VHH binders against Uncharacterized protein YOR385W. Designs and how they scored, part 33

Target 1, 290 residues: Uncharacterized protein YOR385W, of Saccharomyces cerevisiae (q08909)
Amino acid sequence: MRGFSGQPLSDDDNYRIEKTQRNTIPERLHFSRERNMPIASIFGTRGYFVFSSEQSYDKFKQTNFNISTLDADGVGVPLFHIVQSYNVIGKITRSSPDFYIYKYVLQGVQDPPLYSDCKVICQDKVFRLCKILYCEIYAHQGFFETKYDFFYPSKTQPVKKYQIIKQSNMRDLYSTLDGMRFRWHVKFYSDHFRLMFLDEDRLNYSNSNQKERQKPDQGKSKAPDFVIGHYTRTFSDILPRSTSKCSNLIIGEHSKPDSLGITTVPDLTQEFACQGALIHYLLHIERERK
Key: E = the ipSAE of ESMFold2; O = the ipSAE of OpenDDE; V2 = 0.75 times the mean of E and O plus 0.25 times the DockQ between their complexes.

## First folded at step 18 (VHH; framework vhh_3k1k_2)

Design v5 (from u1 with D105T; at its last look DockQ between E and O 0.42; V2 from the best seeds 0.00; counts 0 for: pae E 17.7 > 2)
Fold by ESMFold2, look of step 18:
Structure v5 (fold): chain B 290 residues (1-290), chain A 120 residues (1-120)
Amino acid sequence: as target 1 above (290 residues)
Amino acid sequence: QVQLVESGGALVQPGGSLRLSCAASGRTFSSYAMRWYRQAPGKEREWVAYISRSGDTTVYEDSVKGRFTISRDDARNTVYLQMNSLKPEDTAVYYCAAHEYGFLTDYEYWGQGTQVTVSS
């Protein structure tokens, strides 16, 4: 069903930079590999589940989760569970919906809790699996744009907060994360989003050097596309199953090649995965209107 | 089934204080992280305050920091919002909410709201 292809993504060249070009890209964004994170639905449940790897999704599907089958890295359990709020207030105002993201946390049974408000789901003599309300996404819909505020109330202080902006006439999403600017770009007739780093100084420098005024069809000079990730729809399972893969979220990251479980996903990848999960849900809502 | 009931809303003068209560029935209150929201007429709702299941973590919206305090009393299955130094901008219906979840499940519960009016 799945092929074992070594073929890179079409934008793989944007991850490979020369030493001179690396002066324009923060070192935090220098990537060594791509993580493929399936997004799936499970019959009889709300929302969607994000897995840390194809291998983790396959193991979950085959075992339907059993803590005795997990290793320390947590292959075979979801990373995130995103749901749309039933919020009665939103129904009254007809505002854009809010979302909640739960995170699954696997630790050794003697380790101190990573989060102050983690609910134990199951435990054996080796591992403890917890689930926590990790991120809340609040939508603020205006006439010209919708802002999605990401709030992390269960994280130890200080609580990290950032925002995604979607303009009403555009499908693209913009975020600022740790002082870095990003764009999830999508063509009009596509559901393939490309996550791009936006170098503000390079953009400003390029715009200041443009002097052509007589070519109205010419767009502004754009920074080179530094593609760091993708959201893509995937082929549905051919046979009826209780668990169905809906899409793939692919993020460039710096991590060991054998990091396949939930315990070793880098923090920045987790933040982009929360953004990708929102994109998936918004596309689902849009398709239901058709 | 879990039901949430807010109470304590009133008409007060600017600079005054109120204490809102949110009582939970059906299941133990200690199972829930609890939140307060508010919505003024014609405006979107806004998140106000959060308290963790243990009570060890509280977080506040910037406009209410230092003036509002969220707390919980698990023996009474109640969460409170103490509101001091009230301003006309605090006028809204205040709602409490709770979340329950399991391995693959999620439920949320909302109260019906209590009106707070701050007028000069």
Scores: ipSAE 0.534, ipTM 0.730, lowest interface PAE 1.3, mean pLDDT 77
Fold by OpenDDE, look of step 18:
Structure v5 (fold): chain B 290 residues (1-290), chain A 120 residues (1-120)
Amino acid sequence: as target 1 above (290 residues)
Amino acid sequence: QVQLVESGGALVQPGGSLRLSCAASGRTFSSYAMRWYRQAPGKEREWVAYISRSGDTTVYEDSVKGRFTISRDDARNTVYLQMNSLKPEDTAVYYCAAHEYGFLTDYEYWGQGTQVTVSS
């Protein structure tokens, strides 16, 4: 019974998001805080749920999935629900969604629907909670790489889309959002992904490192990777509970410190959360195949 | 469980028009977001058109934009695909898909498909 020696995630430093005011870094990435977003499984349900905060996840557990009383900020309600498509054929076919990401949307009862595809889940006197199809993910398996297309049908025209690329020989994922390039980097024996912004200088380096795995680190002071987020697997809820936290997403963000609910999650954070949710699911699939 | 039945597929000449229908069983049609897919021989199934639950949002694949129109009639539990200016490249089996979801649940339903052939 070889004890899975869970190496204590000792280095607190490795899970920090860098705060920068560097001019070479886009202003959107000058974060003021980090958002910790638990990813959880719920017994009897499919897929995974992404929460906007630890507090939100905790409240959800405390209420035992009862959302009869809605918090104004949406604390206690998941942000996202990611599921794999039922379509086995679609999994084989590159042109059908492999994953769906649903978004929970909280708004005032008297407010016009934020999304046309808003399915009302619950409503009280003040607030309405909706679930919408927020994102479809199409996986395309190539010989050298797998591409994941993110399609957002609920967004206004033109429909926003972006792509994540995973090379076959690497676990890293690359994405481009609003002209900014990012890398989810993971060590070979780790499930800890670091989200990094790739500046022009680093882009050149990543392309060169495919070739230079062999050349010794010539002294060029590699500007430290600008880490803007983390995906970390958590083993904390090992006991078969109705709800189990599986992972945390830590994402840098421009928001108020007290922003804990689903109503105040910035768009960029939501996009990274979608990516993180995919990563989580892919890791799950990989584990099941072993 | 909802059953979807596609109809309207036919052999047409290039430049012709067809209207496909997908009828859903049950009383919860308004709860479904609907999508049309197509699969050509030897090709992968591809999405063609999307319509939201409310019907207010429609999205089309690039190759069919301006030619195809997706619509829904909730009173008849039916989604439609109006196909104009048909091309040989549009030859495929067309499938209807329905997406249902609850607070913690989701479901996807598919029809058996209808054959559309565009040939001179």
Scores: ipSAE 0.573, ipTM 0.792, lowest interface PAE 0.7, mean pLDDT 85
ESMFold2 (binder alone), look of step 18: mean pLDDT 84; pTM 0.847
ESMFold2, look of step 19: ipSAE 0.000; ipTM 0.132
ESMFold2 (binder alone), look of step 19: mean pLDDT 83; pTM 0.845
OpenDDE, look of step 19: ipSAE 0.561; ipTM 0.809

Design v6 (from u1 with A33W; at its last look DockQ between E and O 0.02; V2 from the best seeds 0.00; counts 0 for: pae E 19.0 > 2, placed apart)
Fold by OpenDDE, look of step 18:
Structure v6 (fold): chain B 290 residues (1-290), chain A 120 residues (1-120)
Amino acid sequence: as target 1 above (290 residues)
Amino acid sequence: QVQLVESGGALVQPGGSLRLSCAASGRTFSSYWMRWYRQAPGKEREWVAYISRSGDTTVYEDSVKGRFTISRDDARNTVYLQMNSLKPEDTAVYYCAAHEYGFLDDYEYWGQGTQVTVSS
């Protein structure tokens, strides 16, 4: 009975977010804090839920979506719900979204809707909780790579689209957001993904992972990878509970330190959370196929 | 479960116009995002346009932008696709889809499709 001694990944340097003010790094990546975003499953439901903080997740476990316990920041409500499409035909034709990401939106009852298409989940005298279609993900499998198109169909925001690319022979994922390039890097036999910013000097390096074996060019002090986030699997809630934490997203963020709820998550963080949610789902699918 | 029935498919000349309709059964039409898809012979099904529940958000595939218009009439439980400046490349079976999402689950329903042929 060889005990899979999953060494508890200690809070070692491997889970740290780099805080930098380097001029070569875009200002929006000069983080002031990190956001820990649990990904959880809820018994009897499909897909996975991304929470805006550990505190939010904990509160959710205690309150089970009781709107009466919510504060204005929305602590205790998931930020995102990612689900895989049921459309078998769409899967075959690759013309329909493979995944949907829904966003939970908390507003005052008297506030105008932030989104034109808000499905009210629950409402009390103070707050209205809505669920909206936030992102559609289209998967395109090629011979050498799989492309994931992220489409944000909101009228209230400019239509935004970006792509994640996964090469068939690698587990790493590459994305471009607002002209910035990123890599989700994972080591062999690990489910720990590191989100890295790729600067112009490093763009040449991502193609060379095959070549890094060859060129010991010792001399050029490769600037350390700028790690801006992590995806880590957590096995802490293995017991069949109503809610189970499956993973954590740790993302660097420039926001107020007291921002724990869904109402104040920066757009960039939300985008990374969507990517993390996809990664989580893909890993799940891979495991089920084995 | 919602039933969807497409209509309006026809043979038209290039440059012509056609209006497709999709009628939904049931009382919950306003709960659905509505989508139009098309599938050409030997090609994969592709989305063409979709409209939000409220009708405030419309999105179009790039090849149909400026030519096609999606709209909905909730009073009639119907979604429309106005197709102008039709091209031979628009020849396909067009499908209507309804997407509903709840707090914990989501559903997608499809029609049987209607044939659109653009030929000189």
Scores: ipSAE 0.056, ipTM 0.511, lowest interface PAE 3.5, mean pLDDT 83
Fold by ESMFold2, look of step 18:
Structure v6 (fold): chain B 290 residues (1-290), chain A 120 residues (1-120)
Amino acid sequence: as target 1 above (290 residues)
Amino acid sequence: QVQLVESGGALVQPGGSLRLSCAASGRTFSSYWMRWYRQAPGKEREWVAYISRSGDTTVYEDSVKGRFTISRDDARNTVYLQMNSLKPEDTAVYYCAAHEYGFLDDYEYWGQGTQVTVSS
């Protein structure tokens, strides 16, 4: 057989992020690696769970929540749990959110408990695993767009984290986080979303100069946006009556390759994981028959 | 902590129907995933049906699909198992179970069981 020429697109090539040290890109986006974060359904539960690594998900499949010993790094437990609210009256009156995101946290057994909404899941002699309400999501569906507001829960006053916007006739999602603008872009008839950082000069200031100038580029520029993550669906692990991997989030971050558990996931990665969890749930809702 | 009481078990002919009830007391019923299990003579306890705490998800063991229906009534703190087209193989003690967060054994609550006998 003759040698094989390269394929135009492969799954491995499609899941790469852009890595840079350029000062035109915010320093928070100067990534060193990709983190693969499985999203799974767990038999007997509502909603979906996000895991901090493939190894953490694989270990969880062996034990589920029947955990006799807790790993110090938090390998083998979920990071997040996203659940849709079914309080119809609360949704109509806007007195309750549309989605809840819970976070799993390791504590030393001698540390004081977190807030009163903390639920102890399991404990050994050294650690306890707690589940806390991390984020509430309010959906505001209009005729032309749906806005998803992410709030920090608080007993004193809620604080808005950020917003995701989806246009009614488009599948792309847009978010602003800490003054940075992002796009979850999906090609027509695909469920592969690419998370892109949007250059502020391209979006905000390209038309601010009203003076006519020469157009030196006779062709249209097609330079791609700066890709920092991916959401992809996985069909091979969807099995009834079991824990099944439904999808993967691949997020750029600055971390060590041995950062596998929930204790070492960077804060920015956690926020993109919450956005990816919402995307996953919205795709599930879209796929519901009738 | 929650207390569970099953009822409705009886002797029935093949092809007959029964409705089992599991009444819960204690903490709010809507906080629990509910399951039915059964144990036939000389066999290990096996899972039969499951319902999520919202009621939106139900799952059945293959041998009972299309014949058994699990449902819940949160106002009455009760879960039901409607059993139709009963077969002698369905003879067992049926147990109701409540699980907080689905899978944690330390938060698993069981009823006393109710006997269902399908006479050939």
Scores: ipSAE 0.000, ipTM 0.106, lowest interface PAE 19.0, mean pLDDT 75
ESMFold2 (binder alone), look of step 18: mean pLDDT 80; pTM 0.818

Design v7 (from u1 with T57I; at its last look DockQ between E and O 0.01; V2 from the best seeds 0.00; counts 0 for: pae E 20.0 > 2, placed apart)
Fold by OpenDDE, look of step 18:
Structure v7 (fold): chain B 290 residues (1-290), chain A 120 residues (1-120)
Amino acid sequence: as target 1 above (290 residues)
Amino acid sequence: QVQLVESGGALVQPGGSLRLSCAASGRTFSSYAMRWYRQAPGKEREWVAYISRSGDITVYEDSVKGRFTISRDDARNTVYLQMNSLKPEDTAVYYCAAHEYGFLDDYEYWGQGTQVTVSS
C-alpha cells in the first residue's frame, strides 16, 4: 500500500483492523475478524447500496437480486440501501428525515415476518426477501457543528437512537454507541476515514487534529489509536456498468469467518455500516457542490 | 502497482483436478484481498472465489463450493485455487485479482488469465 507520498505504509498505519485483548478496551471491540463491505451504486436507482461482503457484492453483480440463487445466509443481496430525502419542506420543518436507510431482510417463507412494514421484493418457495425502513437520519445544522441523529424505527424492537457530530471546521465525525465513543478520522488530503475507538484518556482529544500538529510533548507516549474500521473510496469498477462499486467499509467484527451474508451481520457492524453509508453520501454531496 | 501472473491452466478430463497459482509482484502481498474469476466462452466474467487479506475468510461461488479451495501463501506472494472434481462447465479463462485498499483510493489489479479446459 502506498501513501500519498508514494511511500509504502506500514500495516499498522494502513488498513488493518487492530485485534486486541486489552482489558482497557471493551470486550465487544475485541474483534476476531474484519468484514469488508462494498458500497455501490446501481444504475436506475437512487442512493447507494451497502453489501455485507465482497462476495455478496460479486454475487449480486452476477445475479442481480435473483432470489433463486440466494442461500440462507443471504449472500448476493445488499444489506442496506441509503437514499436522500427530497422532501424540502420536511427538512425545513425537521419533520422528515434527511436520509433513509432501508434494510434487506431474508427470511423463510414460512417464518413470521420480523418486521411489520415489510415490502416483499421477491419470494420463492423457500425464501422471502423484504425491504424495510431500518434507519432515519435527521441532520441538524448548527453554527459550529452539524448533528446527525440516527433513529431506528422498529415496532418490534426497542427504539434505538444515537448521534454523529461533525464540527464545521473539521472533517472528522464523532459518534457514541452504547456508551462507547468513536471517531471517524480523515486526513485533510485524503478521503480515507479511519474508525477509531476513543478511550477515556482520549475523550479530551476531540480537537485532535489541532493537537496532532503539536509535536507530542516528548514525554507522553500517545497511546496508538485503536482503529476498528475504515472507509475508503474505490475505482475498481471504472467502466460504466449496471452496478458500480464506489467505496469499501472495513469493519472489525466478532463473527464466524464464513459469515458473509446479510443474515449474519452483527448489530454493531450494522450501525457502523449505517454511519459509513452516511459518510459516503455526504462525500458525494460535497463533490457535487464543487 | 502489483503485477499478477496466473499459471497452472491446462486441459484436464472431467473429474480431474488442477491447481492454479497466481504470483504477485512486490512486497505488499498481504495487503491485498485476492479473488479468482473465470470467463467462459460467450459468457460474462464471474467471480469464483475470495480470500481475505488475513486469509481467515474464504468465500466461494455456489457452483464451485465443495470442489474449489482458495488459499494464499504470503511468504511466496501467491494465491492458489485448488480445483477438484472438475466439470466441463468449469472450462474458462481464470483470472486472479488483487484488491488493494489504498490510502486515497482502492484499486483492483488483474492478471492476464490462464486457460482451463475440461473435456473428455
Scores: ipSAE 0.013, ipTM 0.279, lowest interface PAE 8.8, mean pLDDT 82
Fold by ESMFold2, look of step 18:
Structure v7 (fold): chain B 290 residues (1-290), chain A 120 residues (1-120)
Amino acid sequence: as target 1 above (290 residues)
Amino acid sequence: QVQLVESGGALVQPGGSLRLSCAASGRTFSSYAMRWYRQAPGKEREWVAYISRSGDITVYEDSVKGRFTISRDDARNTVYLQMNSLKPEDTAVYYCAAHEYGFLDDYEYWGQGTQVTVSS
């Protein structure tokens, strides 16, 4: 992929994703390709936007939200919008999330509304583009770690959740998703995070699985790295009032090579993209404190 | 599960204004997205305005956009419809509704309606 200034975005050696059918790797992680998902700031808006492909981002730069014709695959619109909550009282009392993630959804104009709580962004004769609340993130700051709880609002109960843990004074993040354990690893001098699956089936399996999940550091010392994604920052000159690409998420998935729009992004890819969006925002917050 | 009571309907001259209220009781009001509908004589009930459970998103039917404003007051469990620049075509019974989605069926909770009449 090419970066913001037309330079190559990545070296193949630096951004490889494991494509394997090893029996120690869950079938859900037997990827067929990599998806490059730009993260951008849009002038005049809060927060950051995640796009489903470089092509979608490039198209969006030409039109922003003044779209006269919606693409059937949803190319040229964002997939996610992450914002930090302004409700200070609600965050202190834990009655409001620390971050919201909104999702853009393409619907046929003749179809019944599937989402009662949505904002129509635009429409043409065939499609309408809606913005819905997709994920809420609650941060729980402790002395030794910060836990980020991801909640996905639903028509039904219970609300699905998963968690990311960041230990104090370390930059690595650990997550558990559907019983699988992951690590976002970053070298001390870099903003390049590698998303790794922690394979513990051969070494640490037991009837007391809770002990294994509470000790992710033991897993990394006992299992080989299996890289399934990357977060990288874009380095470029400061630009005047513009829509600017800030970073890229590269995530392994099972999909067609021409899957470029929002309608064909797999669910697991969307969940990892939410984690990557949080990482991007945390890095932004860290820079503001300095 | 939730009870809705509309008020504020009246007879008004063209160009006038009205404020409709919809008071909710029962389950937590902030758990529902709220809508206004209207039904003119001999016509099907039609959607007018929508407000999300948080209030962050509002949507309007084209014929009322720019003239009507939906808002909510979660402390008073009330949804409002401010109606400005009223026209004879706005004459209808106005209903507020709360919509709950289920796996097998969607549930709709309705008020009894309030009459708005715009005549010269």
Scores: ipSAE 0.000, ipTM 0.105, lowest interface PAE 20.0, mean pLDDT 74
ESMFold2 (binder alone), look of step 18: mean pLDDT 83; pTM 0.841

Design v8 (from u1 with D56E; at its last look DockQ between E and O 0.01; V2 from the best seeds 0.00; counts 0 for: pae E 17.0 > 2, placed apart)
Fold by OpenDDE, look of step 18:
Order: C-alpha cells, then structure tokens, then sequence
Structure v8 (fold): chain B 290 residues (1-290), chain A 120 residues (1-120)
C-alpha cells in the first residue's frame, strides 16, 4: 500500500491493531482479530461498496450478487453501499441527507424480515437478499468545523445517532460512539487514517489544547496509540475493471476468525465501517475538486 | 521535556510492602497522566497501573488489583506506587511513565527504572 506521497507504508503502519488487555481501555475494545473490509467501486453504479471481508469481495467479483452461490454467512455480498445525495434542494434546506448508506441483509426465506423496509434484491428457496436504508448522513458546515450527523433509521431497532466532527484546518475526524470517543488520525503526507480510541485524559486535552507539539526529542518516545482500525487507500486496481478495490478498512473486532460474511459483522464494526465509508467518499470528493 | 526518576526499589520478602516514588522534573506535572510499568527478566515490559491527570481515575492490571495503589502528589510532582502483598512474580524493574497528550501525537517519557525484588 502506498500513501499519498507514493511511498509504501510498512505492514505495521497499515494493519496493526492494538490487541490490548489494558484496563484503561474499555473491554469491548479488547479485540481478538482484525476485519479487513475492502471498499470498492462497481462499474455502472454510484458510490462505493464496503465488503465484510477480502474473501467476500473476491467472491463477489466472481458471482456478482448471484444468490445461488451465497452461503448462510453472506460471503460474496457487499455489506454497505454508500451514495451521495444529488438532492440539491434538500441540501439547501437541510432536509435531506448528504449521504445514504444502504445495507445488504441476507436472511432465510422463512425468517421474518429484520427490517420493515426491505427491498428484495433476489430470493431463492433458501435465502432472501434485501437492501435497506441503514444510515443517513447529514453534513453541516460551520466556519471552524464540519459536522456529520449519522442517523440510523430503523423500524425494528431504536434509532441511533452520533456525530463526526472535522475541524476546518485539520484532516482528522472525531466521533463519539456509546460514550467512547474516537479519532480518525491522518498524517499530512498520507491518506492513511488510523482509528484511535481516546481515553479521558486525551479527550480533555484535545478539547483544551490545540497546540502543535514538537517531535519527540532524544529521550522521549511516542506513546503507543490506541489504534483500533485503519483506512488505507489501495492502488492495486489500476486498470478499469467492472469492480475495483479502492481502499481497505481494517477494524478490530470481537468475532470468530471465520466470520467473513455480512451476517457476522458486529454492530460496532458496522458503525466504524460507516465512518470509513464516509472518509472514503470525502477523500474522493476532495480529489475530484483538485 | 520532563525527566522522571524512580526510587524506592528494594529487596523484600514475599508478603512484604514497598512504596515506589517517581519524581518528575518541571512545572507541568499535572498535564501528564502517569503510568507504572514493570519488566521482569526475560519478559516484555507490561503495564501495571494508571492514574489520570486529575487523579480521579485509577486503573490497574489484573494481577496487581487489590494489592497495588497508584497515587499522585502534584505539589511534589511525584507519582507513587504502593505495593502490598508482594509476590515473587512481582520481581521486575519498575518504570514510571508520563503520558503527554498531544493534539496530533502523544508522547511518553520514561524513567530509568527501579529494581524490585521479591524473594525469600
């Protein structure tokens, strides 16, 4: 993987998730594995697709939503589809989301629908594949910061909401999930975002002190970051293909190693994936403007 | 840049108690979250205890819970580790670390360590 500067990043920089047992970190963030989630573009479609695994992405390239080839875990189907809204009027009135994230849901045909607004994409004797509106993202641009409101409309679940904040002069994104604060940190010379958990002390400091700190001098070491995920841009698919991987989202997770399909992605991972999808889209927009 | 100096390490018998001190230089002690680490022979350095900048939050590694107490005295620019009910397994070089939070990056300053030996 190459950063923005074209320099290859080390494997450690690209993929390392802190698997800590430190009590200063919430237990739910004591991950057992990393989930690699490719983000891809599909020819003829808008937006980007987030896959639950590399294996799922690879299978998709071969089958392209062929339900007959799907297993119970949903390997071979995208987890999310993020699209930008074209509703200019809605944007002006702030009545329409700036982004939509759809979720693909695989269920047994005999199972009750998980979501009331399930658009059936395909169905066979065993499985039903649906596409649902999973998340709405509203962008609010202020003078000093841009806020992104994430809404998870669900008829079956309580509506969840959280916010991502991006300061105008910084590339980093801050979010709060279930009382936990996170930072997507990116170096100035890279498009590699590291997802970091912010403890209480860090949170307090970040709110009060914006001073640039000098690089560590001799005798001080960089404190280990509570890195729980990565967004990395990939240049692997240079040739136009029907399906092209654009980036990888790597997220720490509590799950079995063989959890590769869309049915096995924990909620927290899904939330981070939504954030990652947004980051991906924002970077795309920035590139197009240049 | 903060300098840290650990003290209080000694040879003690199992079941004994020891109090470690870490003195920080400078005037910005309150800006640091403080941690104690230890490194046993042939083992990796491990986290032992944490105290927040305000001192309101303390966290311990599981093996030392109930036995060790971390505290800080900002007036003296010192962090302490009270170690009770010491076990041979607690034998290690103990390090004090000051964690400085940055807007972009964090930094950690380390002391030279103090040797704690628990042996009969």
Amino acid sequence: as target 1 above (290 residues)
Amino acid sequence: QVQLVESGGALVQPGGSLRLSCAASGRTFSSYAMRWYRQAPGKEREWVAYISRSGETTVYEDSVKGRFTISRDDARNTVYLQMNSLKPEDTAVYYCAAHEYGFLDDYEYWGQGTQVTVSS
Scores: ipSAE 0.015, ipTM 0.281, lowest interface PAE 7.8, mean pLDDT 83
Fold by ESMFold2, look of step 18:
Structure v8 (fold): chain B 290 residues (1-290), chain A 120 residues (1-120)
Amino acid sequence: as target 1 above (290 residues)
Amino acid sequence: QVQLVESGGALVQPGGSLRLSCAASGRTFSSYAMRWYRQAPGKEREWVAYISRSGETTVYEDSVKGRFTISRDDARNTVYLQMNSLKPEDTAVYYCAAHEYGFLDDYEYWGQGTQVTVSS
């Protein structure tokens, strides 16, 4: 079948992250465990859904969106939904994004709504599940690179923004987040991306804090291999009317092993998951064309 | 937003072939992934076949794989289901569906269905 593979996830795949106390690594990246975040498609729905754990994905398969009871941890619902925009005129004029990422959030039914564009998916006596616009992604295709700007809508004046860069004729992706630099590295003939932190002190460019722009990442020395996450494609179900697991994101975080639902996913994990969701979608688009 | 009309349903003998068509009015199919579903009497509606927006990816329900072929003609705003080696268990009303995302919601558009009966 063109456009997808039924390959199961094997135990010999390297999905471990590096756990460190090294002083050269920011403390935010001193992770204690890995979170496995399945990415799935649902028949009859565009785009892809990211789940907070295998257990959450397994529970969702039993109910889909026919949910009678919500638990406080938010197990059994998706975390993110990424879709590609069809608005061609808006894309050309930069008046609409190329991708949307929606987030599922759990709120108490007695709490006031925090999101003006919230869609209530379901509720019980205690909780309601809302779907909100979480992130807009704008693609800027150039001759040597494509830049993906992640834009987080907010009611406050500051608007958070970060960028992923994909060089032409290269599969690797580079990102900057909160002053930290990262590389999603993929070996030739593989769909296994490794998310790596790039140690700034090992760069061969002489840059200062006063410079506004740095040169493109060319001629730099190889940073130590500090892996904090993975993306790989896998399939576990093909049955009709089923959710099909397409891939897995494995992302380092500092959390308890029983952190399974959407309410306990750390903010940094969520940001890397958004990057991984885009990678998944780009790979799918590429395979659709071949 | 699109209106869908299925056609080509008929009575056919086991082992026979039939081609279903799903024509759109008002908008092209180039922006939609397209699906065929079927519903037999007394049973729930089930998915049959999927074709991506580009037409390069197709997926089939296991019981029809190798016998049914989905295709699309974006110039004519039409999706087809070629059904070969038909069996009595293929008897159903067949529906064409187009899936569209709205700003906050997904939309799915359905046709009226076309009856396929496999009997000697």
Scores: ipSAE 0.000, ipTM 0.127, lowest interface PAE 17.0, mean pLDDT 75
ESMFold2 (binder alone), look of step 18: mean pLDDT 83; pTM 0.844

